VH-VL binders against NAD kinase (nadK). Designs and how they scored, part 237

Target 1, 268 residues: NAD kinase (nadK), of Syntrophomonas wolfei subsp. wolfei (q0aze0)
Amino acid sequence: MKIILVNNRFKENTEKKAQEIAGQLSALNVEVIIDNGLDEPYAGTVDFIMVLGGDGTMLRAARRYGQRAIPVLGVNMGTVGFLSNIEINELAEYLPLILREEYSLEARMMLEVAVFQQQSLLTRVFCLNELLLRSNSPRMLSFALEISGQKLEPYRGDGLIVSTTTGSTAYSLSAGGPIADPQLDAFIVTPVASHIINKRPLVVSPEREISLHLLEEREAIIGIDGQIKMDFGAENRVLIKRAPHPLLMVNLKAKPFFTSIDRSLQRQ
Key: E = the ipSAE of ESMFold2; O = the ipSAE of OpenDDE; V2 = 0.75 times the mean of E and O plus 0.25 times the DockQ between their complexes.

## First folded at step 16 (VH-VL)

Design NN18 (from CC10 with light chain I33L; framework fv_ixekizumab; at its last look DockQ between E and O 0.77; V2 from the best seeds 0.00; counts 0 for: pae E 3.2 > 2)
Fold by ESMFold2, look of step 16:
Structure NN18 (fold): chain C 268 residues (1-268), chain A 122 residues (1-122), chain B 112 residues (1-112)
Amino acid sequence: as target 1 above (268 residues)
Amino acid sequence: QVQLVQSGAEVKKPGSSVKVSCKASGGTFSSYAIHWVRQAPGQGLEWMGGIIPILGRADYNQRFKGRVTITADESTSTAYMELSSLRSEDTAVYYCARGHTWKTSHGYFDYWGQGTLVTVSS
Amino acid sequence: DIVMTQTPLSLSVTPGQPASISCRSSQSLLRDLGLNYLHWYLQKPGQSPQLLIYLGSDRASGVPDRFSGSGSGTDFTLKISRVEAEDVGVYYCMQALQTPLTFGQGTKLEIK
C-alpha cells in the first residue's frame, strides 16, 4: 500500500505529526509520500490520501489529487472545519480500519474549469469550492453568463461565484448564496455586489455547462478555491463543468453536517 | 438491515438479452461495490463483474467478451446486470452481492441477493 | 487469472466430528500488510452463499466459533471443529487480490 500524507509546511505541528505518522506507516511496510506543498504533486499510483490540517489543506489535496479516484481522509489538527472527518488524537484508533479498507466514501462534486484566450485553451484546473470572477480595479464588470447555451441578460457588478454545494459555506455564503447539503450535486451561481436586482443566486443542474466572458475591456481575475489566481480580460472565456470524478471523501466517523453548521462557521 | 432484492426469474430465447436488477436497502448504496456472480445448474460460482457506484465504473470478467454490461442507478439504489447474445450455457442463477469496500478488488461479500434464475431455451 | 483449487470436492462427516477443507491459489494472496485476500463462503441447500471467513482468518458476524480459517500466501484451510446438521452445504473459497475474482470449485459437505 502507498499513502500520500498532505500537510501545510507553514504549521509546525502538522509537519512534525506528518513525520511521526510516516514513521509508523513505514514500520508497517507502507510506502509514504509526504506532500507539504513544496514539490510537484506525486504522479505515481497511490491507494489513499491523508490530509493533516484544515479545510485549506484539503482544498489543495482535492485540486492535486481529486480527479484520480483516490480515497481522501481529512484529519483535523485543531480547528474543526467542514472537510475533516476525524481528529488527530483518534488516528491510532482508526488506522487499522484504514489499512483493512474498512470505511465508506462520500462523493463531493468538483468543478472542471477551462480558461481560454480567444480559441486557445490556456489552462484546465479542478476545484472543490468555487470559481470567483471579480474586478481587479475600482470599476464594475460587465459580463455575460451562459448556461448550456442559454444567454442570460448581462451582469453588472463586482463579479460572480460559481460554487459546488461543498463551497456553499465558503465565499458563496458571504456573497448571499444559500447553505447547501454537500451530498447534493449542483452549481450555485452567486452574484457579487450586483447592480441589477433581478440577478439572484441560481441553483443549477450539475449537467449544465456554464460560460463566462467580459462584455467590456476590464481588468478582472479568476480565483480558484481562494488559493489560485489568474488574470482575466476581454479576450478570455471560462467554461465550467462538473469534473469527471468527484472527490472521494473517507467516512470513518459520522460527522452530522446540519447540527454542526453553526459551530463550524464560528470557527472559520 | 442491509438487503439486496433481485428481479424475478426470466425465460429467454438464444440470441436475446436479459437485464437483472438488484435493489439495495438499509445502507449507503454508493460507497460499496456491487458484484454479480452466477451459478450454472450443478456447478460452482463464477464472478461476472462488479460496479463501483460512486464512480460509475464497472470491471468485468474477460470470459464474457463484452457481453455483460453492469450499471448502477444511485437515485433508486439499484444495480443492473445485462447479458447479451444469450446462449443455452448462460442458463444459471445470477446473484448480486455487496462488497465490504468501494472497489471491485479486495472485497468480501457480506450481503447477497436471493438470486435470479435465467433460463435460455427455445 | 488466479486459479483456486479446493480439496476435497466432497466430504462426508459424522456429526460431532471435525472437518477440514483446503484451498490453494496459483499466486500468493498475501499483501505487504500481512493481509491475505482469501474469503470463505457457505452455500446451504437452496440458499444464496453466505460469508463465513474473510481475510484468511477473520470470522464473519454471527458465524459460530467452531469455524476457523488459517493459512497464508497460497495455502489456506477452513476447519469445522464439530460438524452440526446445519453445516451441510457447499463451501467455496474466493480470492479477492485482483480481478477477475475467482472461486474454488466448491466442497460439498454431507452428514453421514
Scores: ipSAE 0.447, ipTM 0.782, lowest interface PAE 3.2, mean pLDDT 90
Fold by OpenDDE, look of step 16:
Structure NN18 (fold): chain C 268 residues (1-268), chain A 122 residues (1-122), chain B 112 residues (1-112)
Amino acid sequence: as target 1 above (268 residues)
Amino acid sequence: QVQLVQSGAEVKKPGSSVKVSCKASGGTFSSYAIHWVRQAPGQGLEWMGGIIPILGRADYNQRFKGRVTITADESTSTAYMELSSLRSEDTAVYYCARGHTWKTSHGYFDYWGQGTLVTVSS
Amino acid sequence: DIVMTQTPLSLSVTPGQPASISCRSSQSLLRDLGLNYLHWYLQKPGQSPQLLIYLGSDRASGVPDRFSGSGSGTDFTLKISRVEAEDVGVYYCMQALQTPLTFGQGTKLEIK
């Protein structure tokens, strides 16, 4: 068995713990790779991904490895979030199940985000939470939203969020989006400070495609999962699809999503 | 309690195809592999293939030379096994079984369907 | 493919007496982590197979303690300490180290 440990490179305690866990796993004849901010994702084949940290670390891990259809376990290390399944102090208890591959999986839809310069692809990214388009100035943006070829009325506002149901409890929520059951596959399109005061979020079928482009010469920014930032201008377009593979999240312990949502949100 | 319920017996002519269904209940369908195992009359067990529903990926016993197609419908928690170009030698009871892991390998079969008799006769 | 060989192919046992079935694999079923991917099934007359022993030595839920599995690598043994009438059927070993999964020929257990 080969396991990747993904820790938070900005938290020293997660690195230390990763090393400790690696030692323990090695003693059990498990091959371990530690991704502590590698320049490139580990290219070798692996059987299991263990994420040590919080939601941010999970998001990074998802972007780096989610397309490989490998089980990903979130191990919380002192933070509050929605993407960890067990606590670090529970790892020893669940380790036998992990090694025996006795765990259930939950498929979480990811976004495929493609950014174009005219007809040229600039970048393609898979992400777990959301794509954010926002103004890079105090002025509102005017942008076009198309859903499966259907052109909606132009949007005016600070920006727009396209999130997964997983991402519904992230920035989308702060922007007034609905809380979605993470077991659903859907896009959530949430306006950010729309010129139309009561512009409502859209829940969109995962089978549809979403495209965005600016209608004016303004400076904007694309954000992905709050971690990737890219300049976005009038010559750029974004195409958002359901990723071809979901993130396979390991479910070792049942988590009451709806009953604990307030607690989790208050601590973020 | 996990249950696997298979479709009813089939009588087929040589050269035709048969599609057997296996509906799972009482558990998380997508989290575990579904396997197909057949047993000719008076013979042993033969693994045909398995599918990982959450991925839609199937693995096959190459002895069947591409005649087997295994699919899964997560919305109905049902797995299917289609066997084409049927021969008299394909007369057997076909079982679906759940693997205790999500993978097609390493797992054991903790739950079995009741079996589906497929008779191939001219 | 991994070839599984069971011996004997049939045995007749007096109730209350012990029984032993051997299963050999053409290659080691011991993977890393010390796990043997060898499982035992019982198919009673007219029924679907049922899990008896998994990972070489662990008893499935509801399986009486008179059943035990042992062995490692390429040689495995299923033992029944005291055979009962309800133990009649065909026993199969199966390797799950790699696909294709393969079964032994089966061992038919009858009551003498």
Scores: ipSAE 0.736, ipTM 0.884, lowest interface PAE 0.9, mean pLDDT 94
ESMFold2 (binder alone), look of step 16: mean pLDDT 92; pTM 0.953

Design NN2 (from II7 with heavy chain S105T; framework fv_ixekizumab; at its last look DockQ between E and O 0.88; V2 from the best seeds 0.80)
Fold by OpenDDE, look of step 16:
Structure NN2 (fold): chain C 268 residues (1-268), chain A 122 residues (1-122), chain B 112 residues (1-112)
Amino acid sequence: as target 1 above (268 residues)
Amino acid sequence: QVQLVQSGAEVKKPGSSVKVSCKASGGTFSSYAIHWVRQAPGQGLEWMGGIIPILGRADYNQRFKGRVTITADESTSTAYMELSSLRSEDTAVYYCARGHTWKTTHGYFDYWGQGTLVTVSS
Amino acid sequence: DIVMTQTPLSLSVTPGQPASISCRSSQSLLRDIGLNYLHWYLQKPGQSPQLLIYFGSDRASGVPDRFSGSGSGTDFTLKISRVEAEDVGVYYCMQALQTPLTFGQGTKLEIK
């Protein structure tokens, strides 16, 4: 059995814990790879991914490994979030279940984000939470939103968020988006400070495609999961689709989403 | 309580196809593999294949030489097994079973359907 | 394919007496993490198979403690300490190490 430990490269305590866990797993004849900010995702085959940290670490892990259809377990290390299933102090208790593969999986829809320069693909990224288009200046953006070829009225505002239901409790929520059941597959399109008062978020079928481009020469930024940033200009387009594979999140412990959402949100 | 309920008995002619359904309830359908096992009259158990519904990926016993197709519909929590080019030797009770793991390997079958008798006769 | 061989293929036991069934695999079912991917099932007359023992030695829920599994690697044994009338049926071992999953021939247990 081979397991990847993904820890928070910016928190030394998570690295230390990863090493400790690696030792424990090795003692059980489990091969361990530690991803503490590797330049490239580990390319070898693995059976299980354990994320040590918080939501940010999970987002990174999802982007790096989510397309491989490998079980991913979030292990919280003292942070507040929605993406961890167990606490670090519970790991020892659940380790036998992990090794015996006695856990359920929850499929979380991911985004496939493709950024183009005219007709050329610049980058393609899979992400768990959201794509953000925002102005890089105090001035509003004008941009076009197309959904499955349907051209909506031009948007004017600071930006736009296209989020998964998982991401509904992230930046989309702060921007006034709805809280969505993470078991539901859908896009949430949330305006960021729209010039149109009460511009409402859209809930869009995962079968549709979303396209964004600027309608004027402005400096903008594309953000992905709050971790990837890239410049976005008038010659760029972004295409958003449902990723071909969901993130397979491990459920070792029941974690009621709606009953705990207030607690989680208050702590963020 | 997890339950697997299969479709009713079938009588088929040689050369035809049969499609058996297995509806799961009382659990998370997509989280676990669904397997198909058949048993000819008075014979032992034979694994036909399994599917990982969450991935839509199926593994097959190559002994069936491509005659078996296993599918799953997550929206209805139903797995299907289609066997084509039926022969008299295909007369058997066909079982669906849930693997305790999401994979088609490593797992044990903790829940079984009631079985579906398929009779192939001219 | 991994070949599973059970012995005996049939046995008749007096109620209250012990029974033992052997299962051998053509290759080791022991994984590096120390798990044996060998499972035991019982099919009672007119019923679907039911899980008895998993991972070689763990009893499934509801299975009486008179049933026990042992062994590792290629040799496994199912034991019934005191056979009861309700234990009548066909016992199967199954390997789940790799596809295709394969069963033993089955062992028919009857009461004398």
Scores: ipSAE 0.816, ipTM 0.904, lowest interface PAE 0.8, mean pLDDT 94
Fold by ESMFold2, look of step 16:
Structure NN2 (fold): chain C 268 residues (1-268), chain A 122 residues (1-122), chain B 112 residues (1-112)
Amino acid sequence: as target 1 above (268 residues)
Amino acid sequence: QVQLVQSGAEVKKPGSSVKVSCKASGGTFSSYAIHWVRQAPGQGLEWMGGIIPILGRADYNQRFKGRVTITADESTSTAYMELSSLRSEDTAVYYCARGHTWKTTHGYFDYWGQGTLVTVSS
Amino acid sequence: DIVMTQTPLSLSVTPGQPASISCRSSQSLLRDIGLNYLHWYLQKPGQSPQLLIYFGSDRASGVPDRFSGSGSGTDFTLKISRVEAEDVGVYYCMQALQTPLTFGQGTKLEIK
């Protein structure tokens, strides 16, 4: 059996704990690959991914590994967010179930984001929470949104968020979007500080394709899960689709979404 | 309580196809692979293939390659097995079974359907 | 394909006496993490198969403790300490290490 342990090297307790857990797993003849963010993602076959940390570390794991159809377990090491399942002090108790593959899975939709310059694909990335288009100057953006080839009236404002239902409790919520059940597949399109009254948040079928481009020259940024940033200008466009594979989140311990909303949001 | 309920018996002519359904209740459908196992009269058990509902991906026994299609509909918690180009040798009871794991390997089958008799005769 | 071989193929047992069924795999079913991907099923007359033993030795829910599984790697044994009338049927071992999943030929247990 081979497992990837994902941690954030800039958090000292996760690096030390990852080494300790790797030792425990190696004693059980489990091969362990530690991904602390410094090296390229491991490309070989693995059975399981264990994420040591909070929602941010899970977002990085999802971007790196989410399209490989590998179970991913969130292990909380501090602040309880929306994406962890068990606490670090419970891990020893659950190891036998992990090895026996006696757990359930929950699918979480991801976004596939393709950024173009003119006709050329510049990059393609996947994300779990959202894409943010925002101004990188004091001026508002003027931009076009197309949904499956249907051109909407132009947007003007600070930007736009295209999120998954999982991302509905992240930046989209702060910008006025709805809280969505993460078991639903949908895009949530939320304007950021729009000055155009008829631009309200949209909930869009996951089968649609979403396209964005600027209508005038401005400095803009594309943000991915609040962690990846790239320049975006009038020569660019971005295409957003449902990713080919969902993130496969492991459920070992019940984490009821609706009864925990207040606790999770208060602790963000 | 997990339960698998299959569609009723069928009589088919050679060269036609049959589609057997397997409706799951009492559990989380998408987390567990659904397998199809057949048993010809007086014979043992033969694995035909399985589906991973959370991915919509099926794996097949090569003995049936090109003739078997396994699908799942998460909204109805139902798996389907379609066998085409039927021959008299395909007369058998067809079972669906739930694996304890999400993938088609490593699983033990903790729940079985009641079986569906498919008779192929001219 | 991993070939699963059961012996005997047929077994007649006096009620109250023990029974033993052997299952041999053409390849080891043991992973280094200590798990054997071998499972046992019982098909009672006129019924669907039912899980009896998993991972070589773990009893499924509701299975009496007179049933036990042992063995590792390529050689596995199912034992019934005292056969009862309800134990009549065909016993199958199955490997789940790799596709295609494969069953043994079955062992028919009868009361004599």
Scores: ipSAE 0.731, ipTM 0.878, lowest interface PAE 1.6, mean pLDDT 91
ESMFold2 (binder alone), look of step 16: mean pLDDT 91; pTM 0.943

Design NN5 (from II13 with heavy chain G27Y; framework fv_ixekizumab; at its last look DockQ between E and O 0.86; V2 from the best seeds 0.79)
Fold by ESMFold2, look of step 16:
Structure NN5 (fold): chain C 268 residues (1-268), chain A 122 residues (1-122), chain B 112 residues (1-112)
Amino acid sequence: as target 1 above (268 residues)
Amino acid sequence: QVQLVQSGAEVKKPGSSVKVSCKASGYTFRSYAIHWVRQAPGQGLEWMGGIIPILGRADYNQRFKGRVTITADESTSTAYMELSSLRSEDTAVYYCARGHTWKTSHGYFDYWGQGTLVTVSS
Amino acid sequence: DIVMTQTPLSLSVTPGQPASISCRSSQSLLRDIGLNYLHWYLQKPGQSPQLLIYLGSDRASGVPDRFSGSGSGTDFTLKISRVEAEDVGVYYCMQALQTPLTFGQGTKLEIK
C-alpha cells in the first residue's frame, strides 16, 4: 500500500508530525511519500492521500492530485476549516479503517481553467475553490463574460469570481455570493465591486462553459484558489469548465456542514 | 437499512437484449461500487462487472466479450446492467451487490439484491 | 485471472458436528499490510448469497461465532464449529485482490 502525506513546510509543526506519521505507517508496511511542496507531484500509483493541515494545504493537494481519482483525507492540526474530516489526535483511531478501505467518499467539483493567448493555450490548471479575475491597478476592469456562447452585457468593476460550491464559503462569500451546499455541482459567478448595479451573483449549471476576456487594455490578474497568480491582458482569454474528475474526499467522521457553518466561518 | 431492489423477471428471445435495474437505498449511493453477479441454473456464481458511480467508470469481466454495459444513475440511486446478443446459455439469475468500498477491487459484497431471473428461449 | 478452487464440492454433516471447507487461490491474496482479500458467502436455498467472512477471518454483522475463517496467502479455510439446520446451503469463497473478481465452485452443505 502507498500513501502520500501532504504538509506545509512553512509550518514546522506539520513537517515534524508528517515524519512521525510516516514512521508509524512504515511500521505497518505502508510505503509513504511526503509532499511538502518542494518537489514535483509524485507521478506513480498511489492508494490514498493524507493532508496534514488546514484548507490551504488541501487546496494544494487538490490541484496536484485531484484529477487522479485518489481518495484524499483532510486531517486538521488546529484551526477547524471546511475541508478537514478528522483531527490529528484521532488518526490512530481511524488508521485501521483507512487500511481496510472502510470509509465513504464525498465528491467535490473542481474547475478546469485554460488560459489562452489569442488562439494558443498557455496553461491549464485545476482548482477546488475559485478563479478570480481582478484589476492589478487602481483602474476598474471592463470585461466580457460568456456562458456557453451567450454573451452577457459587459462587466465593469474590480473583477469577477467563478467559484465551485466548495469555494462558496471562501472568496466568493466575501464578495457577496451565496453559501452553497458542497454536495451540489454548480458554478457561482460573483462580481467584485461591480460598477453596474444589475450584475448580481449567478448560479450556473456545471455543464456550461464560462469564458472571460478583457474589453480594454488593462493590467489584470487571474488568481487560482488564492494561491496562484497569473498576469492577464487584453490578448488573453480564459475558459472555465467543470473538471473531468471531482476531488474524492474521504469521510471517516460525520461532519455536519449546515450546523457547523458559523464555527467554520469564524476561522476563514 | 441498506437495501438493493432489482427489476422483475424477464423472458427474452435469442439475439435480443435485457436491461436489469438495481435501486439502492439506505446509504450514499455514489460512495460504493455496485457489482453484477450471475448464476446459471444449478451453477455457481460468476462476476460480470461493476461500476464506480463516483467516477462513472465500469469494469467488466472480459469473458462477456463486450456484450455487457453497466451504468449508474445517481439522481435515482439506480444501477443498470444491460446484456446484449442474448444466447440460451445466458439464462440465469442476475444479482446486484454493493461492494464495501468505492472501487471494484478489494470489495466484499455486504448487501445483495433479490436477484432477477432472465430466461432466454427460442 | 485468479482461479479459486474449493474442496470438497459437497459435504453432509450430522447436526452439532463441525464442518470445514477449503479454498485455494492460484495467486497469493495477501498484501504487505497484512490483509487477505478473500471473502466467504453462504447462499441458502432459494435466497441471494449473504456475506459470512471478509478479509479472510472477519465475521460479517449478524453471523454467529460458530463460523470462523482462517488461512493466508493461497490457502483458506471456513469452519463451522457446530453445524445447525439453518446452515444448509452452498458456500462460496471469492477473491477480491484484483478484477475480474472470481468465485470458487461452491461447496454444498447438507444435513445428514
Scores: ipSAE 0.711, ipTM 0.868, lowest interface PAE 1.6, mean pLDDT 91
Fold by OpenDDE, look of step 16:
Structure NN5 (fold): chain C 268 residues (1-268), chain A 122 residues (1-122), chain B 112 residues (1-112)
Amino acid sequence: as target 1 above (268 residues)
Amino acid sequence: QVQLVQSGAEVKKPGSSVKVSCKASGYTFRSYAIHWVRQAPGQGLEWMGGIIPILGRADYNQRFKGRVTITADESTSTAYMELSSLRSEDTAVYYCARGHTWKTSHGYFDYWGQGTLVTVSS
Amino acid sequence: DIVMTQTPLSLSVTPGQPASISCRSSQSLLRDIGLNYLHWYLQKPGQSPQLLIYLGSDRASGVPDRFSGSGSGTDFTLKISRVEAEDVGVYYCMQALQTPLTFGQGTKLEIK
């Protein structure tokens, strides 16, 4: 059995813990790869992914490994969030189940984000939470939103968020988006400070495609899961689709999503 | 409680196809693999293939040379096994079974359907 | 494919006496983490197979303690300490180390 441990590269304590866990797993004849900010995702085949840290670490892990359809377990290390399933002190208890592969899985829809310059693909990224288009200046953006070929009225505002249901409790929420059941597959399109007062978020079928581009020469940026940033201009376009594979999140312990929302959000 | 209920007996002619259904209940359908196992009269058990519903991915016994198609409908919690180009040797009781894990390998079958008799005769 | 070989293919036992069935695999079923992917099923007359022993030695829920599984690697044994009338049927071992999953030929247990 081979397991990848993904820890928070910015938290030394998570690295230390990863090493400890690696030792424990090795003692059980489990091969362990530690991803503490590897230049490239580990390319070998693995059976299981453990994410040590918080939501940010999970987002990173999802982007790096989510397309492989490998079970991913979030192990919380004292942070508050929505993406961890067990606490670090519970790992020993659940380890036998992990090794016997006796766990349930939740499929979380991911985004496939493709950024183009004219007709050329600049980058393609899979992400768990959201894509953010925002102004890089105090000026509002004018941008076009197209959903499955349907051109909406131009948007004017600071930006736009396209989020998964998983991401509904992230930046989308702060921008006034709805809280969505993570078991539901959908896009949430949330305006960021629209010049139209009370511009409502859209809930969009995962079968549709979302396209964004600027309508004027302004400086903007694309943000992905709050961790990736890239410049976005008038010659760029973004195409957002449902990723071909969901993130397979391991459910070792039942976590009541709706009853824990307030507590989790207050701590963020 | 976990239950697997299969479709009724089938009588088919050689060269035709049969599609057997297996409706699952009492558990989260997509979290467990569904397998198909057949048993010819008076013979042993033969694994045909399995599907991982959450992925929609199926693994097959290559012995069937592509004649088997396994699918799953999550909306109805039903797995299907279609066998084409039927031969007299395909006369058997076909079982669906739940794997105790999400994978098609490493698992054991903790629950079984009641079986579906498929008779192939001219 | 991994070939599973059971012996004997038939067994007639007096009630109350012990029974033993062997299963041999052409390849080791022991994984590096110490699990043996060998499972035992019982198919009673006119019924669907039912899980009896999993992972070589663990009894399925509801299985009497007179049933036991042992072995590791390539050699496995199912034992019944005291055979009862209800134990009549065909016993199958199955490997699940890799696909395709494969079964033994089956061992028919009858009462004398």
Scores: ipSAE 0.829, ipTM 0.913, lowest interface PAE 0.7, mean pLDDT 95
ESMFold2 (binder alone), look of step 16: mean pLDDT 93; pTM 0.956

